# Designs tried in a protein design chat: miniprotein binders against q9sl92. Part 5

Target 1, 330 residues: q9sl92
Amino acid sequence: AMESDASCSLVLCGKSSVETEVAKGLKNKNSLKLPDNTKVSLILESEAKNLVKDDDNSFNLSLFMNSIITHRFGRFLIWSPRLSSTHDVVSHNFSELPVGSVCVTDIQFKGRGRTKNVWESPKGCLMYSFTLEMEDGRVVPLIQYVVSLAVTEAVKDVCDKKGLPYIDVKIKWPNDLYVNGLKVGGILCTSTYRSKKFNVSVGVGLNVDNGQPTTCLNAVLKGMAPESNLLKREEILGAFFHKFEKFFDLFMDQGFKSLEELYYRTWLHSEQRVIVEDKVEDQVVQNVVTIQGLTSSGYLLAVGDDNQMYELHPDGNSFDFFKGLVRRKI

## First folded at step 22 (miniprotein)

Design q3
Fold by ESMFold2, look of step 23:
Structure q3 (fold): chain B 330 residues (1-330), chain A 118 residues (1-118)
Amino acid sequence: as target 1 above (330 residues)
Amino acid sequence: SPDQIRELADQLRELVDEFQRAVENGDMDRVKELFLEIFYLAYQILDLARQLMREAFRKGDPELYKEARELMRIAYELIDLAFDFLKAIKQGDLDRAQEILQDMRELADRLEELVQES
């Protein structure tokens, strides 16, 4: 019915001359692709006056890049005012992009190729995806917890820097972010293995200033500090990469154990008692357990009132932590 | 609160002394353990500062706000020093490591000053 222009403009921005030369090479070769065969136009930040300066509520490339003090992550930026998926950009072009590159968009659509639901994430959401490499597959599943922690601390760090009360963003295991019982964000990790390395792509969505579909960080902040400066997506993303790079290096050097205490302070599940419902011979059996933490593999560790140990997996259970109920999927 | 800050200052001084001994003895396992102890001590200071900041906004208390801001500055400096120390040790830069330990002692002094003024 209504066929939209099947083209997409990606603005490339580097922190230094090294990244700028990469951007020029990518543009000259026209080497980035999307999975739905959308035509891609690559634009250098210096050329993007029509896109970059549309209004002051668009993602500010210079503000973000000025905030970057990292050595690996966030130094190469891909931006578009609207995209179907920031994750697709970095994951399908992993080998063409510097490791640690980030793709950001102001508006992200779901259901690529469909026109029925073209407005899913309005402006104000921080929608980004970035890349990393790991060699040890045993710890790849734990990276989502490092990312979750870095997001929660970045939000607090920005509040602290601005002299504002912190926003208590909590982690709902395994990959959701909550404030006051309402979801404000989520994390997605995917990986591909090749040449003895895991190519990991991380997507993050965070409701900074959108107010819909549930709540956003700035709405919570106004409730605590009505006359405050609002949080900007650029500040949070810069703080995220600063915090993430430190946590990632610590994680790779000393394991997730080095971050566990801070993670357990931030998640929703410390000492939480839940009922685990199992279906045994078509009968419902209920066991009361207390959540202890994560296993070394990143699953939930719990202890029953009978002192039996339970390891709970996301793909084998249905979780409703707000009702205190966990159901087996069998 | 003043007793909490004094206790945190004393803990920091003890950890820095242990850090210095561990570096002098070449005990890298102990250095990593002490890094984590200081890392979490810094987050304890930061948590206290964050709680005071929320209270300062709830009460409209400018003196509490100033105290919270100084604790935040100390906590963030300590976090940065801890990571810089770990980097210096990995580089084998012992002169830099000793400078960082002295900077941490100065942060403990700043914590003690807050107690004396309260």
Scores: ipSAE 0.793, ipTM 0.921, lowest interface PAE 0.7, mean pLDDT 84
Fold by OpenDDE base, look of step 23:
Structure q3 (fold): chain B 330 residues (1-330), chain A 118 residues (1-118)
Amino acid sequence: as target 1 above (330 residues)
Amino acid sequence: SPDQIRELADQLRELVDEFQRAVENGDMDRVKELFLEIFYLAYQILDLARQLMREAFRKGDPELYKEARELMRIAYELIDLAFDFLKAIKQGDLDRAQEILQDMRELADRLEELVQES
């Protein structure tokens, strides 16, 4: 079947006049590109009213834009009904987009996962990527944890505001989100060093209303509150940017230590015993350690039965991060 | 429990009084520490409220639902005030910082009112 060179439509939305003028400028220059040279069609929100068929399942631009009260994040939105990757849109166009720009899609068919796995994004999945800048390269690896935390808190914030029982989204280190032992989300961060700053692209996938391949937030919510109004992707994304802006500011001012306790309350790994490998005289020896937290570098911190502290490193050979950990004394 | 809410109200008042002293002394390091203490206190209130909300849904209890909703409101207002306080301090707006401390005291009073109604 000829993969028809179907032009990718990108709808450009701005929260204010400033972001709207940026959208007009980008359209007029036709400056946005995809890495695979896919033909891009740029459309302003004001022009898109004729293109968005009233498919009740499309991302509601007005609902999202009305929820945005942030100063830096989520004020410039790119939406597409179908994309290869939201992450490719923001990362490839980083210099053309305002910092904090977000790309959202209803269907992502070549979504990137950390392990080169394709993130399947069926209809009802919240798939987005956004941009941020960081100056200190030492803390760039920690941003994924701030993002994971902000997603978990955003889901709870939407439940709380709606007067619903909260959905307990937990963090599986390093970048996965779980509910009741099932994966419901994942985070991908990539960075490039340019112009004395780290240009960070953050991708998030969250199962909101898609029952496959595992479960979704709305399925969990229906189990607790059968007659409740369902969570909307737009509400979660708005709450995410509000939480993320606050957490990012706190992280940049006081470091990850300020969020560490909240992260440990949210993750799955408190006092978890894991088997790690060590190399003794060229032999691989298995040891048991107990997870205590994160190191300042963002690795797992663990204590051995010898009361020695260890930093746990992935061996790079295992798909399961917890099966391929090597301990290093610290 | 009512006793847990009273304890949280007392802790909030103590932290606000310590904030007042830290501002008066110009101790910005202590202000940052106290911010974290208030921030996590607000999350303790929020966690309690979330537990009560789940219980309200499980039991079909409308009074427990109202209590949970009020505790959630207090916790979210306290988080917003804590961040606004840090912003006021960073801007050198001490008058706004003092107003926020008073608003935090009023939140402690609202926590105590919930205990009396229960």
Scores: ipSAE 0.855, ipTM 0.941, lowest interface PAE 0.5, mean pLDDT 90

Design q4
Fold by OpenDDE base, last read:
Structure q4 (fold): chain B 330 residues (1-330), chain A 118 residues (1-118)
Amino acid sequence: as target 1 above (330 residues)
Amino acid sequence: SPDQIRELADQLRELVDEFQRALENGDMDRVRELFLEIFYLAYQILDLARQLMREAWRKGDPELYKEARELMRIAYELIDLAFDFLRAIRQGDLDRAQEILQDMRELADRLEELVQES
């Protein structure tokens, strides 16, 4: 397959004059780069209105930008019709972008997962990455739980606003999203330490409108809502940033403990029994433990049949974290 | 049920009165605790509203749909007020904090009105 030298087009959108001037500055300097040295073309939203054909399947920049009332998140948007990775755009350009900037694409062909899994997003997936800064490195691992919670609440908020029955999006630890036992999304967080802060890049994939390979959110609403009132990617992304800004502020002020109850109501793992493998004298012994919650470090907390508390760690070899758990006594 | 909505209205009034007392006493630790109580009360209202919405759709009941929509509105307004209150306190704007507590009392009155109409 010829690796065509396909220039990547990035449309830059600002919510206010401040973000619009940043967009102009980035364009004039041509400062945005991709890790694979792909040729980048920077376009302002004002220039793109003449270039974007009314493809009903393209991300509606105006719909999203008009919905944003946040102070810190989602006010600077990068959109592309096709990207290798939204995560690469925000992470490699972290210092050039306002904190809270978001990159969205209609089609992602080299999406980064936690594992070497390439997320190919067909049309109808919401694929985005955004930036944030944190100072305490101990709580950086917990941000993925705040993000997953904000996605689940954002989907419910869009249903509520539309007067639809809510879609019960559940969290599979550590960062997968499920509906009716089927995977519909996932979260990736990466961080770098720079200038006395943790620069966090957050990637989210959510299947909104494509019934393949598993299911999508709109498949749950099929037969209840007319097609015109189904969930839109722009609506979910807007609702996400409104929820995430609130949850992030609460998390930074009062810690993850303030959100734990809401997280445990939303996750799949309440009183779940799991098999863990222990190494005793070079023999592998299987034990059963019951999940009780999360530790302060963000690992699974479980109780054994011996009433001992354990922290569960991934073995690093299993594709499904629940198939490769090792217990550590607390 | 009407009884559940009335109980939520009474709990909201009690929490607002405790907020007023904590604010007057300068007990900022209690203010943070009470914020979480109001935050989770708003989610209880929202969960009830979401259950009623599912039931309204299942039964095709337009009155239950209206009730669910009003409860959702109250829950979202209460969440917004709770976060606005925290911002006012962080800014030292006690006048704005008192206004927000009054707005929360009005939400309790709207919950009671909804019980009387059901």
Scores: ipSAE 0.852, ipTM 0.940, lowest interface PAE 0.5, mean pLDDT 90
Fold by OpenDDE base, last read:
Structure q4 (fold): chain B 330 residues (1-330), chain A 118 residues (1-118)
Amino acid sequence: as target 1 above (330 residues)
Amino acid sequence: SPDQIRELADQLRELVDEFQRALENGDMDRVRELFLEIFYLAYQILDLARQLMREAWRKGDPELYKEARELMRIAYELIDLAFDFLRAIRQGDLDRAQEILQDMRELADRLEELVQES
């Protein structure tokens, strides 16, 4: 069977003349590469207007770019109708792209999940990855919580601006997004240390209009407001970068402590009782602890029935983090 | 409820007056604390507005819808002003910081107007 040389088309879009000149430079050098050596075709937005059929299901570049008023994030966009991984595009080309660049796709067929799980996203998913830089390695693990919070607030922001009943997207620690007890999204952060900075790549997946495999935001919205206009992926992504820029500035100035209260209002784990396993003299002992918050390192903080405070660690053996927790005294 | 909105308006005025005093005294640690208090007050207004919006849709109440929309506008404007204030302070632009405090007082007046119309 001839493996069809599946060429990947990347459309490059800039918010201003500065980002547009970067797009032209990247195209002329043909400098963008994928890890699997897939053949990449670079196209400018100005050239793509003749190639993008008015397929109502494609990401609207103009709608997104017209909404962006940020200073650092989402000003340089890479779009593809079909991509292996948005995360691979931004992480592999980190040094060639402006900091804060975003890659989006309509269909992702080899998306990176947690624990090397491959996620396939159908049409109607919002799948994107973006870049940021951090200097303090101690707070790099906390950026995933800032991102999770910004996604939940972005969905509410779009509802509020449209005069719709808000969709209550909740955070399941560490990086999952839930509505009405069903998983609708997730976050992946990866980092590399280079040139005295942490180069962070952030991947987000959110079910906006895809009814499978669980539910989506628009299905929940139709239940509350049957005659309402549906949420668009472009609107949510624009609102995300506006929220994220504000929360990132606050996080870098005052630390994650400034966002903790808002995070605890949004997560699923307030006063949650969980079973933890301790290994004592080759016996497994089960203990119950109550979740109180996060530690400064970003682990679950819990209190035991002994009134001792504990940091909860994943055992690394369970797919469900809450089934494989080990307690450490702090 | 009208009483909840009135309480939020009173809290906003008190916080703005404390900001004015902290700015005049050059107490930058207190300015950072007061920023967080205003930030979370804006989210309390926003959470109330979001609850009212859900109730408006459930009941089909157009007056409750208008009230929820106005509270949402006030909350988002207050969040934007709070971040603009932090930027002004970081730049050493004290005149701009004073203007923003006046704009925050006007938002407290708009909250009280909404209570009187209810």
Scores: ipSAE 0.854, ipTM 0.941, lowest interface PAE 0.5, mean pLDDT 90
Fold by ESMFold2, last read:
Parts: structure tokens; C-alpha cells; sequence
Structure q4 (fold): chain B 330 residues (1-330), chain A 118 residues (1-118)
């Protein structure tokens, strides 16, 4: 593990007086920590406006907060121009922050303790993490699918509002977002159990306006609607929380079943035939199954040529979850 | 397709009538079921509008653009009304729930008007 003496400034912004008083309390107590003992300086949004020149490239806190009409999510925002992990900010400070708080950064560098497969985000990438609570651990893994769906619909909602052609962001199970065969984003969910509740932290990265490394939403939009106004990170984040709050309410009330049809319209795997490999003694036997959806536990549901239903699992040997699938009869 | 939009309008009217009856009978299980039917009907309208918008941009067709925008407005209003309806019944605000059902019926009228103007 590597320790750092670096310092970090976190700007706190609330939607209403209730959240603003929380921000003041956090600043007065200096209550927020980072896992690497980085020194943290808490700054109220009102103080940050006086200290920075008008910079169109920074996340616009006022634009985002003016757009928020949610009741639970996105009402308390933490921003820094540069962070190692928005996820660490909300997860390590879960108990100190209002549930539904979001951390956003303009640039993320070096992921959480793993240099391999680190999600680094250049400027123009929407990098955020937020929190929620759940009581039923059996459905906690399904939240990543609700978040994925809400991201895809938020992008479309912003295009629709602007009178633009929609960007067809697709879901690659379990946690990747794709457009035109190229990855544009990903979702990370973690949880801890405390006080009879699951504290869930959700991280999202989405290539909105960065030219590298793959593609971005604005590049796709330019191809469909030249000369159009481009998408802003603030707009997408606002639309995300508006959509997510509705989907989360429905998910908690009626289960993921209520969202499944919309989810299956958006993912890449409808009717996908895949090869699963079973080992019998010292031989590999291949079988073909057709993906039908998700099981109640959040794994792939498939049907074999024998008309039997199976649950598909990664074998744990590959970063590509579709390489080396194994099946369990249901 | 004008026939497709007319079918959506008819489906919406039928669902609103069923909503009204379920609400009057206090059948909350049926109300939740009808919510999902309205929710997915709204996304059917929205999907149609989104496809028309892509085509309008591809062809540079301002009349198709106008039709797509109106369908989008109707779909988003219907989605919002559906969730507002659930919120109203959870809060026991039956007067608001009944107003929302009437607003949904007006959206069905707006869908029908799009077919007549085409």
C-alpha cells in the first residue's frame, strides 16, 4: 500500500438550505477522509465561486443543481477538479454524507489500489459516484442493472430535450456501456453491511466529450447531427438522477421484473447464442445455449437446445465474462 | 404510421378507463399492473418518436421533425403523469389521481390529433 501526503480540496454544494447546513457542518468538523491519508480541505460552493475565474471546462455546480428536482438523489454534491477516485470519496465517508450524495470530478487518475484495469478519466469524461441504501441483500446485485438502464435513458433524454437524434448506448452485461461496438462507460457497485442496511456506493464513468481512448457521446452525435449543440456532463448527470430516482422507486416497489422489458431492449444479449463448456472427467464438452434474460440473482438466464433453463456464470479465469461461461440447471 | 399512432391512442384510452375503474374499486394490485402497462405504452410512443427523429435528421425533413417532437412531448408527459399518479395514490390524494387520469385522456386526444393533421 502507498501512503501520500498530498492534499485534496473538496467543494461541497447543496440543493437547498437543508443540504447547505449539512455542508457547513461537515466543513466545521472537517469530517471527510480519504483512504490514503490525503489531507482533505473542505470548501463551500459559495466560497469557490469567489476564488475561481469563469472556466467553461470545469463542472458547472450551479447548472447541475438548478436542474435537480429529485427528492433523494443528487441533492448534495462533492466536486474536485482532480481526484484519484470519486468512489472512495462517497464510500469511505458514507456515514458522514447524506444518502444520495454524489461526488464528481473533472479528471480521475489511478484507480482504487489497482493499476491494471484502472479507469482513468481525461477531461470531458463524466466521472461520478453516489450512494444509496438497501435492506435486502438478495437484490443488491441488481442495482447495477438499474443504474446502467438509467444512464442509457438519461443520454437519450438529453438528446430528446435538445431535439437531437438519440445516441443508442447499449449495455454489455454486467457493467459495461457501449456505442457502435466501442466501450464508452462502465459501472462499479460496492456495498457494506452496517446497522441492518446495505450501504451501496455506485461509480459511473461515461465518455461524454473526451476524444480518447475509444469514442465519446459527442463524437457519435456529430456524426448524426453536424453543427448541433453538444451534450454537457451536467445535463447528463441531472437527467441521470431524474431517471434513476424513478427507476429506483419502481425497482424497490415492484422488483427488477418491472424494468426488465426496458432493460432487454437496451442490452446486447437478446437471443444471443453462446457456447458453454463443461468438464466431464478429463474432457471438455461444449453446449450451446440461448440467452433469455437475467435470473433473480442477477446472472444470465439461458435455454439450451434440450429446452432446459440454465443460469450462466463466469468461470473466474477471464476479464471477459463471456469467455469460459459455465452453466447450472435451474 | 398513422395507423400505429391511432392504435397507441386507443390503447391509452382503454388503459385510462381501466385505471379509473380500478381506482374506484380500490384495487391497488390492478392499479400497479396498469401503471406498468401505461409505463411501457409511454416508452412505445417514445421509441417511435426517437426513430422518427433520427429519420428527420437523416432526411433533413422539418415536418417529420415536428411530428417526432410532438410525440416526444406526449410520451414524456405520459411517463411523468404515470409516476405522479403512483405518488398520488401512495399519498392518498385521490383527487389528484383522478386529475392525472383526465390529463392522460387529453394526451390520447393529442395523439389522435396528430393522425388527423397528417
Amino acid sequence: as target 1 above (330 residues)
Amino acid sequence: SPDQIRELADQLRELVDEFQRALENGDMDRVRELFLEIFYLAYQILDLARQLMREAWRKGDPELYKEARELMRIAYELIDLAFDFLRAIRQGDLDRAQEILQDMRELADRLEELVQES
Scores: ipSAE 0.815, ipTM 0.929, lowest interface PAE 0.6, mean pLDDT 86
Fold by OpenDDE base, fold request of step 24:
Structure q4 (fold): chain B 330 residues (1-330), chain A 118 residues (1-118)
Amino acid sequence: as target 1 above (330 residues)
Amino acid sequence: SPDQIRELADQLRELVDEFQRALENGDMDRVRELFLEIFYLAYQILDLARQLMREAWRKGDPELYKEARELMRIAYELIDLAFDFLRAIRQGDLDRAQEILQDMRELADRLEELVQES
């Protein structure tokens, strides 16, 4: 069976003339590449009007682009009906794309997850990745928490604007999103140091419309408001960039401390008791600690029954971060 | 409750007056602290509005829905003003910062009006 020469189509959209000229330049140079050398076809939004079949289930470029009033984020959009990974598109082409560029897909079949996990996202998921730059390497690990918070608030903002009961999306540390104890999303951040800056690529997956295998936002919404209009992926993504730009500005000005209270109201781990391992000489000892927050480095901060504060580190072997925690005295 | 909204209105007015004093005195450290206080006050208003909205949907109460919608508008406007204020301060635009404080006072008045209508 011939592995079909599946050319990946990338539709390039700009919010303004500046981003539109970037799109034309990228198309003319054919400069966007994928890591796997998949053949890429670059299409401008103006040319794509004939390619967007009226499939009511495709990402509506015009709806999203009309909603964007940000200064730095989400002004340059790459859309594809199907991608291996949105994260690979933005990370591999980081130098060719405006900072704050976003890649969105309807179907992601080889999405990057945590560690070695592949994120496969069926139709009805909001799958996107975007770029940002940071100068202080000490706070780069904290950006994932700002992103997580911005996603949770973006979902609420869409509900609020629609006059709907809010969906309570919670954060499972470090980068998972939960509703009613069920996983509905996740975040991946990667960074590279180039040209005296940290080039950060942020990938987000959020289950909006696919009720399998766990739940989705619209299934939760229907349970609270059966006759309501459903949340759109475009609305959530627009709300995300508006929220994220504000939170990122606050984070860069006043540090993550300015957002900690809001983060702790949104996460699942307030006063959570967890079992951690401690290495005493050549013996592994299990201890119970109580989660208090995050350290300045972005690890879990916990208190022992000895009233000592500890930083919790993943052992690197466990898929469940909470099963493979090692305590370090601070 | 009406009492909670009144308390939030009073807190907003007090914080805006403290902002005005800090701005007039050139106390930029206090201005940054007060920004966070207003930011989190806006989220308290928003959390209340979100609770009322859930209750409105649960009960099918159109008046509670209307109240929740107005509180949401005020909270979102306050968040936007807070960030616009922070931007004005960063740019050294003190005139714009003073205008924003006046807009925040008008939001406190709108909160009080909502208490009187409830």
Scores: ipSAE 0.854, ipTM 0.941, lowest interface PAE 0.5, mean pLDDT 90

